# Ledger of designs, part 23: miniprotein binders against q56419

Target 1, 326 residues: q56419
Amino acid sequence: MEGRTLEEVQEEVFKRHGVLVPKKELEDLAKALEEAGLLLTEKVEARLKEEEEKLKRERPMRLAGLSYPEGEREARAFLEAFRASYPGEGEEARVLLMPHLEPSRVPEVYGAALAALEKTPPPERIYLVGVAHRPLKEKAAALPVPFQTPFGPALPDLPALQALDALLPFELFNTPLAFREEHSLELPLFFLKGRFPEARVLPLLVARRSPELGEALKVVLRDFPGLLVLAVDLSHVGPRFGDTPLTRTLAEEARRRDLGFLERLAEGEPEAALAFLGANPTRIDGVEVVASLLPLLRERKGKVLAHRLDLEAPTLSAVGAGTLVL
Key: E = the ipSAE of ESMFold2; O = the ipSAE of OpenDDE; V2 = 0.75 times the mean of E and O plus 0.25 times the DockQ between their complexes.

## First folded at step 10 (miniprotein)

Design s4 (at its last look DockQ between E and O 0.02; V2 from the best seeds 0.00; counts 0 for: other shape alone 3.677 > 2.5, SAP 74.342 > 70, placed apart)
Fold by ESMFold2, look of step 10:
Structure s4 (fold): chain B 326 residues (1-326), chain A 85 residues (1-85)
Amino acid sequence: as target 1 above (326 residues)
Amino acid sequence: SPEALEFLKLLIEYLKRAIAEVKEALKEGDPEKLEEALKELERRVEGLFKAVLLAKGDPEALKKLAREIEKLKEEIEKLKEELEK
């Protein structure tokens, strides 16, 4: 058997002829595979339980060294570079809409958010409302723990979170694992903590529209005033999202939907903004958050500071991002 | 044929060894050892799957074996994903 391994020769013969295998041998092998699989399942479940317990104490950085620098000095320089990417002045925000898209893809959109924060008096607390990318047990959730950042921990506003929980018809602290990798909170928080190092945070996720959340937040904000941040992206178009490859026509439609949505929000007309989107054909992911927070958005006039529909050449797709102050 | 039977015996022994390595890595709690063992187990499970497609024997036992192979492939992938996090 020169030039070939014994295994190669044996494999070739097996493929050409097959072999009869006794029933008991097949059954014994199936049992061994089943037992191995159960051990792997138990390990996965044990790891998830351990991660869940850790998340009840703190939420560590997941994107340091990937989306933003790990060190504090580098992180501050990073903030300044993003601010410099926006060649304008901001406007004071009582409500800020900003993206959660990878910052390097839309630097001037994050820069516009920083410009708005420059004009905004430091709040005592920030209501940071992101979009759940993992299932929640309820329509919305919070995680009442410190979120680590390169600028130090963003501490939770426990009294405000407890007040919110008490007003909802469901348990607010319901899905810790959903926060483990949630970039819609981590990426905006980097910018917010960098500019407001003393502000406490209410880290909130919306999975499905919850009118109850908006009504409860209206009450909580009266007694616990702060900055409301909607950390949402806009249109999602192209093959990555179930469309044909991005065309000029699809891109123009996505921009039209993004801007029309933002402009109606800026006029204090959130119901009109939602109606404008109809069935949401370009998959603006801010819809569930806006639909939840209607009582907080009505009659608040403001300005669109920035917008970009960012092209993903590798995937022939695009994602919209914007900055809106109210 | 005796060559074909010997090949199947080798595949089963390699699989048993790969399972034992995973069990030992789980017992020790060493993530790097576990990742290496899972990669080897994945290779051996795929090889066995291909062999089952060519094997002859009790139809229900073969069907159950194929199902257990697919389940184990899924569990390997789930654990590999969690270890990468």
Scores: ipSAE 0.617, ipTM 0.914, lowest interface PAE 0.8, mean pLDDT 91
Fold by OpenDDE base, look of step 10:
Structure s4 (fold): chain B 326 residues (1-326), chain A 85 residues (1-85)
Amino acid sequence: as target 1 above (326 residues)
Amino acid sequence: SPEALEFLKLLIEYLKRAIAEVKEALKEGDPEKLEEALKELERRVEGLFKAVLLAKGDPEALKKLAREIEKLKEEIEKLKEELEK
């Protein structure tokens, strides 16, 4: 796309695929691409650079006023309501697996995470490992800047991040733009910052399984102890994800996969959890994260606190979410 | 935004075909032309990478695009390794 006109791309797509994207759709796409900043024009490159430069200072909220309240008072009320949605008590967590799905879809699952955090002594730092929904230059990445929240900025633990980088065979501080709109960090961070306002954070993304990350983190955690949080969703089934509309059979299979995965993790058998999924036919989101963190999950026994398969009715699709403490 | 995602999908499919063509050309072709072709593919994949980083839309759709980009990069690297032999 660098230097090519939309017309050249259209012609090339047409020549090769026999699909004539209507010029209007291309113009709309071009406009959408321009509006989306996707046209690698000098202007878009300048904008990319500007956005990267902004991310050297801080990561602003993107979902405030949408997924959670922007104001601190309203945000605290939001936390209390979510905690109230889970009627149970939590357990102390050394490792917390929690969702990153839109909070309103699975309130009791987030409530279970809050219940666990209530029983957890305030950590000095939180290792927050999310799923990269955008491409990374490396298997994993970190963004060593403050993340804005309604409760104030979540400050990075620079010494611990530097120690982690030094143990990895690749540059940890890569692809800052992947963090710009990554909800898998922003959503769980809202709950974590609200509960532990003084904790420093290591915001990490995993695109592909990195055994090196787990081994490096195991070493870093000795010198820099903290709470490990896996921000992952579970099964993704239905038309949005390439399946037929949700049926009882499909829902039962999704639940079986989700619960079977979580239960094996709760038994301290993360390799068995991965093996249980096989080809992952229900598309459990957290597989690459768990596969990267095996050294930290082995032999840790815990408890599944909550699980939900949430139906998105407009698409007849469903997403699994769970809360696990170890 | 949905249209943008669809365009990005089409671009990925285009690049897959272009890579396949280069792979076939490696069997028969001029190494210098192939090196230039691979450099151009890398440039295009980098453009696509940047585009997906800036794209708005369904996170799962974006994740799928991200995985496809990773595969394209891996295929290009394999072709480079083959060209160096």
Scores: ipSAE 0.638, ipTM 0.866, lowest interface PAE 0.7, mean pLDDT 88
ESMFold2 (binder alone), look of step 10: mean pLDDT 82; pTM 0.768

Design s5 (at its last look DockQ between E and O 0.02; V2 from the best seeds 0.00; counts 0 for: pae O 9.3 > 1.5, pTM O .624 < .8, SAP 71.739 > 70, placed apart)
Fold by OpenDDE base, look of step 10:
Structure s5 (fold): chain B 326 residues (1-326), chain A 85 residues (1-85)
Amino acid sequence: as target 1 above (326 residues)
Amino acid sequence: SPEALELLKLFIEYLKEAIAEVKKALKEGDPEKLEEALKELERLAEGLFKAVLLAKGDPEALKKLAREIEKLKEEIEKLKKELEK
């Protein structure tokens, strides 16, 4: 609850509305869930260790048959349908910002990414930078193993990964379990592998802003040229994220923040994009990624191809998604 | 608001579904599915707490919600005991 205690919230609701929230029942439920999670951790520890050992060899698909088709034929049809959902033409990308949201929620935004990839010469390698939705031991991490896709394995660029590790003040190859279920890599990788089957991949996660990562990547990109992909979502607003139900005013503010962020990136002013967000009141997901990659985003002009604020009707919440080329 | 009440009802339904998935994962003996199902359960519980804060001023709705939360707590305690076996 964004650092507020259940007590503070109960008091606020009582003061504003004269209603006593069932705090005790909520606390009891939260405690029961926590205890159940702890018990699970103990029982699953052996399994997690086994999964960690497997992740030394490959990262299996987790969302095949759920977010995208498992079969190659069906997966190709899926790509074509998503491309068809965007009526425009793309632009050549040296840097691609694209979402990692559930594809079915924002098909035209992924379609815009595919349109950009159609205009992009096949890269030798793809630097895929996602958001860590789980804790990392370090500010950033990489997993130097094949990632399974319906189009075959996305193979790591080991020489480029090693060069990057050598330039970082921390161990890059940390927290392999954080990659096991990380959708911010898996979902974009489906589209990227489908378009560029021969490209090697550097799967990277950012948990906290790392200026060192951007500077190191700037050096590595000289010797190991490739496409840079930022797999990030935009605003997160509504009850799921601690706001009131989505209103016109809240939606307009989310769009203003999203578009204002993307436009400043498109102008080659990533510092201005971050400054524009300030405290990030609409919770743009990609801020730590952008903050880490400033050296690679400076002075690069581009174009916003698509944007959507997608309503999750069941929770009256919304998530922003965008596609930007540089 | 009527919208807040509907949101609360929906979160309760999702919590029930998440509990069912936890039970299913336990029966299947799949620790990975069990971990995922429990994480989803925790996420939904947090969402429910936030939704309660939005429930402007219906004491009867809050009482009903409290009763549903108690039932869910009992189900979680049963699952906990099954996990200890």
Scores: ipSAE 0.008, ipTM 0.281, lowest interface PAE 9.3, mean pLDDT 83
Fold by ESMFold2, look of step 10:
Structure s5 (fold): chain B 326 residues (1-326), chain A 85 residues (1-85)
Amino acid sequence: as target 1 above (326 residues)
Amino acid sequence: SPEALELLKLFIEYLKEAIAEVKKALKEGDPEKLEEALKELERLAEGLFKAVLLAKGDPEALKKLAREIEKLKEEIEKLKKELEK
């Protein structure tokens, strides 16, 4: 990939897989990959540098007009419609678990999060912890720049981010490109910024569990109090995720795993919640965030406000989403 | 760009197999050739890392590739340290 010629790629594919891909077809695929930004060439390297420089100044909206409206007035109406999708009352959150799944798929789950925020005093800052869908150089990362929203920019809490970085045994700011397309921050941030327009944000991603992150955050939160948000999805089952087709048995297992996980978290028992999942056979992607943040979740009791396992056509897949206040 | 994701999967499988071959050959192989092989695998892994950073496609498919690349980079680093001893 690092400057390799097309002929070298073709020969390597043949050598490893016993298949000779015709040169024309390989060239078409390589061109399509390059145009999509997936091959490392001089053009891709230049694009990579340009995108990285842009992200050192701000993180623009990527999902406006797709997942939520571009305009502020429409965005406010959208926010209110989601609150209306959950007929219940929330509770004050010191820690909030909410999804990052496409909002239209689980409207009442996002509505429950908004109900919790209604009961939550406006925080000075929000620790927003998402799940990296791109590779990180370290176990976790942050991007200390404004994140654009239809409600205005969500400004970074630079002193808290610097304090966090100083306590970690790895570089926190070294993968800015991982934030470029990261919906696990952008989608929850829309709801959070809409409710708390003055709060600063610590936008954090976890790729792999880091006990060091949790210990550092415990110290930082003492000096820089704020709302902790775990922006995570639950079970991922079905062919899209490497499974057999969804069956009733698989769906029932996914629901059981989701609810068992959430209930144990609500009891203040995050280690028990992780142990309950074992090898995580339904691929709850919240586990890496929870495993990182154990010191902040222990002995903190709360309530599950909502859950949905969002089912697709019988031949596809399902993803679980929930709302938990602690 | 589903075709691009399939190509990335193929390169990741190649990297896995190449790492396994180096791992198998550590005691019996030519150390100079193994050092050169690990250097090339490190370059390929870095290229794949950057490609997935810029990729478009299903975020869940990309996450799976990202975790695999992260693991493979760690494996390469571990093998480099073992060969340097």
Scores: ipSAE 0.703, ipTM 0.887, lowest interface PAE 1.0, mean pLDDT 86
ESMFold2 (binder alone), look of step 10: mean pLDDT 73; pTM 0.641

Design s6 (at its last look DockQ between E and O 0.65; V2 from the best seeds 0.00; counts 0 for: pTM E .725 < .8)
Fold by ESMFold2, look of step 10:
Structure s6 (fold): chain B 326 residues (1-326), chain A 85 residues (1-85)
Amino acid sequence: as target 1 above (326 residues)
Amino acid sequence: DEEALEFLKLFIEYLKRAIAEVKKALKEGDPEKLEEKLKELEREVEGLFKAVLLAKGDPEALKKLAREIEKLKEEIEKLKKELEK
């Protein structure tokens, strides 16, 4: 596709499909592929470079007005409504597991996270570990820039990020574009920044399990103590995720896997939690993050505050979300 | 959107078959031809990587594609190292 002329594309289509496509239709197709980024032209390469350079300066809000309010006053009211949806009390967290699922789908699960933060002394920094939904060049990545929120910018903890980068066998700042639309950081960050407006952030993504990340973070946390947040969802079941339509049996299995996973984490037994999932038949989202962070989770006991397996009626599918404090 | 995601899925299946062909040819191979083919595959996987970075659509569907692309890159790197022997 790269560097091909329109004539070369026309010839290839004819060879593959046995039909001659008019030049106008080919031009429309080429333009559509280029706009979608599927045809890697000089124009697309220039767009990639421009977007990447912008992300090296700051990460703007992408979900304001969609998942949460854009204005600060409205955003604070939004937080209070979520806290109110969880009537219980939280507990102090040194490690917090919380979801990144659309907040309106699981309001009491986010409310439980707010209840835990209410009991947690304001940290100097937050290690926010999400799940990459775009490919990364390495197993994990960070983006050392301000992330915009309705509560002001969440500033990066540059010394802690540099210390982490120095300890890894790969460059930590490796895929800026993967952060451009990454909701697994943006949605939890809204809640965390709203509660801890002075905390700096280490925005981290995991694509594939990296034991090296967990070992390095254990070292960095000794010199740069803070709150560790695993921003992960749980089971993903149903046709949207490659299953048959959701049945009661599949939903019960997903709940069992979610709660069994969380309960074993709450006992300080992260290896047992992973072993309990086996091949991960319900596709719990948090597996790669937990597997990366084992050194930080061992022997930390805590409590599951909330869980929901939320039904997506139009797709006959469901996604699990939970709140765990350690 | 759905059309773009379907194209990406088909392209991934093509690359899987092409990599399998190179893996088999390593046992009987012409090293010069295999090296050239691997470089071509590497370029195609890199293009796919960038396409998914820019793609719009369901984040869960995109995550599945991202993991497949990462696996393809790993397989190509392994084959490149085997050819250097």
Scores: ipSAE 0.707, ipTM 0.871, lowest interface PAE 1.0, mean pLDDT 87
Fold by OpenDDE base, look of step 10:
Structure s6 (fold): chain B 326 residues (1-326), chain A 85 residues (1-85)
Amino acid sequence: as target 1 above (326 residues)
Amino acid sequence: DEEALEFLKLFIEYLKRAIAEVKKALKEGDPEKLEEKLKELEREVEGLFKAVLLAKGDPEALKKLAREIEKLKEEIEKLKKELEK
């Protein structure tokens, strides 16, 4: 893409795919790519560099005013409403599995997470492990900067992050741009910061299973104790994800997979949870995170507090979400 | 956003074919042309990597693209190791 004209791209697509993409569509695409910052023009590279430089200082909110309120007062009211959506009581968590799905889709599941946090003594630090929806340079990454929230900045625990980096066979502080718009950290962090305003945070992303991460974290947690949070969704089924439209049979299978996964985790058998999924035909999102954190999940008994398979009606697709405490 | 994702998918399929051609050429025994071509492919995959980092759209679609990029990188690394032998 560097320096190639739209015509050269058109010719190459034609040569390789036998499809002549109309110049207008290529122009619109190039414009969309340029506007999206995807065309590696000098302008896009400059923008990339600028965005990377910004991320050296802080990670700004991207979903404020969209997924949650920007103002602190409204954000507190939002938390209370979500907590109210779950009628149950929580349990103390040493490990919390919670969703990162759009909060409005699964309010009671987030409410269950808040209920668990109410029973949890304020941690000194939170290990927040999300799913990378963008590529990482390494299997996992961290961003050692403040994350903005309506409740003020979530400050990084630099000593604990440095201790973790020192134990990993790869550079932990890689791919800062992957964090820029990563909702798997931003959405859970809203709830966590709102409940524990003084907690430091270790924002971690997993792209691929890293057993080294779990072993390193197990060591780090001895010297730097804290709450471990797995921010993961469950099954993804329907046309958006390559299946037929949601049917009763498909929904029942998704629920069976989700609950069977969560129940085995609640029994302290994370290897059994992974084995139960096999090839993961319903595409449980949290598999790579759980596979990375096995040493921290073993022999911990807990409870499933909530589960929902949420239908997205326009696409006849559904996503599973759950809350588990260990 | 959908158009951008579709373009990225097409570009991934392009890179898959290009890698397959390099694999074929490697079996046919022309190593010098292959090293240059692998360097080109690495640059293109890096471009794609950066593009997906900046892309907007369905997170699950982006995740799928991310996985495909990882596979491309792994295939290129395998080919590099085979050329060094």
Scores: ipSAE 0.748, ipTM 0.898, lowest interface PAE 0.6, mean pLDDT 89
ESMFold2 (binder alone), look of step 10: mean pLDDT 77; pTM 0.687

## First folded at step 11 (miniprotein)

Design t1 (at its last look DockQ between E and O 0.48; V2 from the best seeds 0.64)
Fold by ESMFold2, look of step 11:
Structure t1 (fold): chain B 326 residues (1-326), chain A 85 residues (1-85)
Amino acid sequence: as target 1 above (326 residues)
Amino acid sequence: DEEALEFLKLFIEYLKREIAEVKKALKEGDPEKLEEKLKELERLVEGLFKAVLLAKGDPEALKKLAREIEKLKEEIEKLKKELEK
């Protein structure tokens, strides 16, 4: 298998064995993967090294021309159009919850975030906390490099990041490759950088709840004040997410859980918000981030500015998005 | 992408079964053989971790796989500690 990628080997194995296979065929697939893994190990390691070296310098735009315009002038017009999608006024935020769902799916929810930013004094730095969609070596991670945007690079706040790393019981700078295509940072950052071009950024990902992260961030925020942004989506329901097909009843339940979660956060009661969700049957995306950041959310009261449960008609599924200021 | 994700899901189920067999054998099995099996499973989970870091596909599906991988690593570590006793 000269020059084959892991994906090419997976495709060959899959073609040979189909979808529904018994235990013996599963063992055959595992053995083929082991052999292919050995044949591909040098290429996997080479790709890892190459991409990691690039990410030590900067994190390039991955979604320009796809989710937002590449050029600065067009990007500013894009921001104005999104702001116009939300006719209301915002409120000043010390903590902002906003989505990372594809912006064109929930324009008024991003517009509400822009309205809140209009009322928010320009921060010196933004603590941007997204959701890891690839595995992390630890519960959370950061990448201390410039993130490119159409508005110029979003520069890292290195002193604040170093202070955070020093307070954690794990290495904060642990999985650079997890940031390579992470839209939960890139999409919110576009809006944040467009409105606060001078703010530095702490780009953070959470994979699993980390009470240590919240405790450390509370300390760091005292010395390095700034805007805390939870870049999270809400309910994920339907077949794409492992449910039965979306029904009106399931959609109504998802909306109820989304709003109940946001409303309890708005009352300064993050533990109650988590308890309300229980086992999180509609898979609200923000649970691990909120559970990590409890010390920063307690007793902070605020307001839900927007919410949408957006239908994915081709998959008979839906995703919720909201805007909350605290 | 979707076909690759389905393969990774099947591989995770295979690893869950193998880990469960080690767990069942912990009391009565040969500790050295179980230790070697755990080392092999650990290597496979590490390869899976790297594969998902580089994989293309639906970010939501990848997130689910990432959580499964993290659970597998935790279970293997628990079993290693139990075996060391």
Scores: ipSAE 0.685, ipTM 0.872, lowest interface PAE 1.2, mean pLDDT 87
Fold by OpenDDE base, look of step 11:
Structure t1 (fold): chain B 326 residues (1-326), chain A 85 residues (1-85)
Amino acid sequence: as target 1 above (326 residues)
Amino acid sequence: DEEALEFLKLFIEYLKREIAEVKKALKEGDPEKLEEKLKELERLVEGLFKAVLLAKGDPEALKKLAREIEKLKEEIEKLKKELEK
């Protein structure tokens, strides 16, 4: 019967943290943290440490068999089906903006990304910049370990990662646990690894805008050339995100903001793209990533290949996704 | 998963109240009690940080919690700097 009493948790929080949390709030906290397996008990600390130690070796697949097939043969068929969903031709990419939304929701947008990758010479390395959906210790982070995919492990470019770390005013290799279940890297990586099996990867997460990241990457890219991939979604509107149910007016505003953002990026005007969003009332996901990578996006002209505002019918909410080549 | 997320939200709101009290006390001129309280809040925010790292649930909900944690950290750091003056 190893359930520490709420009083013991209160005492422990008080003893460890010097905070007397009101018993009722502690009860609710302790219960929810316990139910979440998040109680800062010795057990949770041990689990955290164990999970961190695992992530020193590799990042296992979390979405295999859910968002994409686990088996290589089925995974290849999946790629071909997604490519087929986009009827157009791609263009060569030096920078690729693509979604990290559940692939089944926006197949043609991923198909457009695959079409661009078909026209792109195989890069030696891919700088994959995702969005942190969990907190980071720093504004950005990297995980310098193999990422598992159905096509084999995506191997890190350690020399390029080390060069990047050396140019940043903060430790790049922070918060490994933030990568454990981060889909903003895993989902795009499936498509990227499937197309470029020999490319090394720099898996990067952005939590907050880091101008230092963009400046550092600009230098690193000179010595370590590669494909830059921004794995970002666009507008998030509807009840899941704090709005009323999706209306024609709300959908039109989301599309206007998404396309206006992408078009300004395609013109090589990333500052204008950010300024166009203002307070970002439709919650474009990629803002912090774009704001971090301004030096790499400036003066690059490109093309919007695809856009979709996808309705999630059960919640009457919608998420924007786009594919942009620069 | 939803219950856990709701709880984490409630805990964030608790921490916001505690920070507001520290801000009030700082204006009232009791610095010694404030340093200990800030250290306490830092420890609680670190706990919350670890909790959200391990939490399951909707990625967008988790992202929202992550941003709230970042704000709490920033507010605590600001208060620390104000106490050092």
Scores: ipSAE 0.709, ipTM 0.887, lowest interface PAE 0.6, mean pLDDT 89
ESMFold2 (binder alone), look of step 11: mean pLDDT 78; pTM 0.712

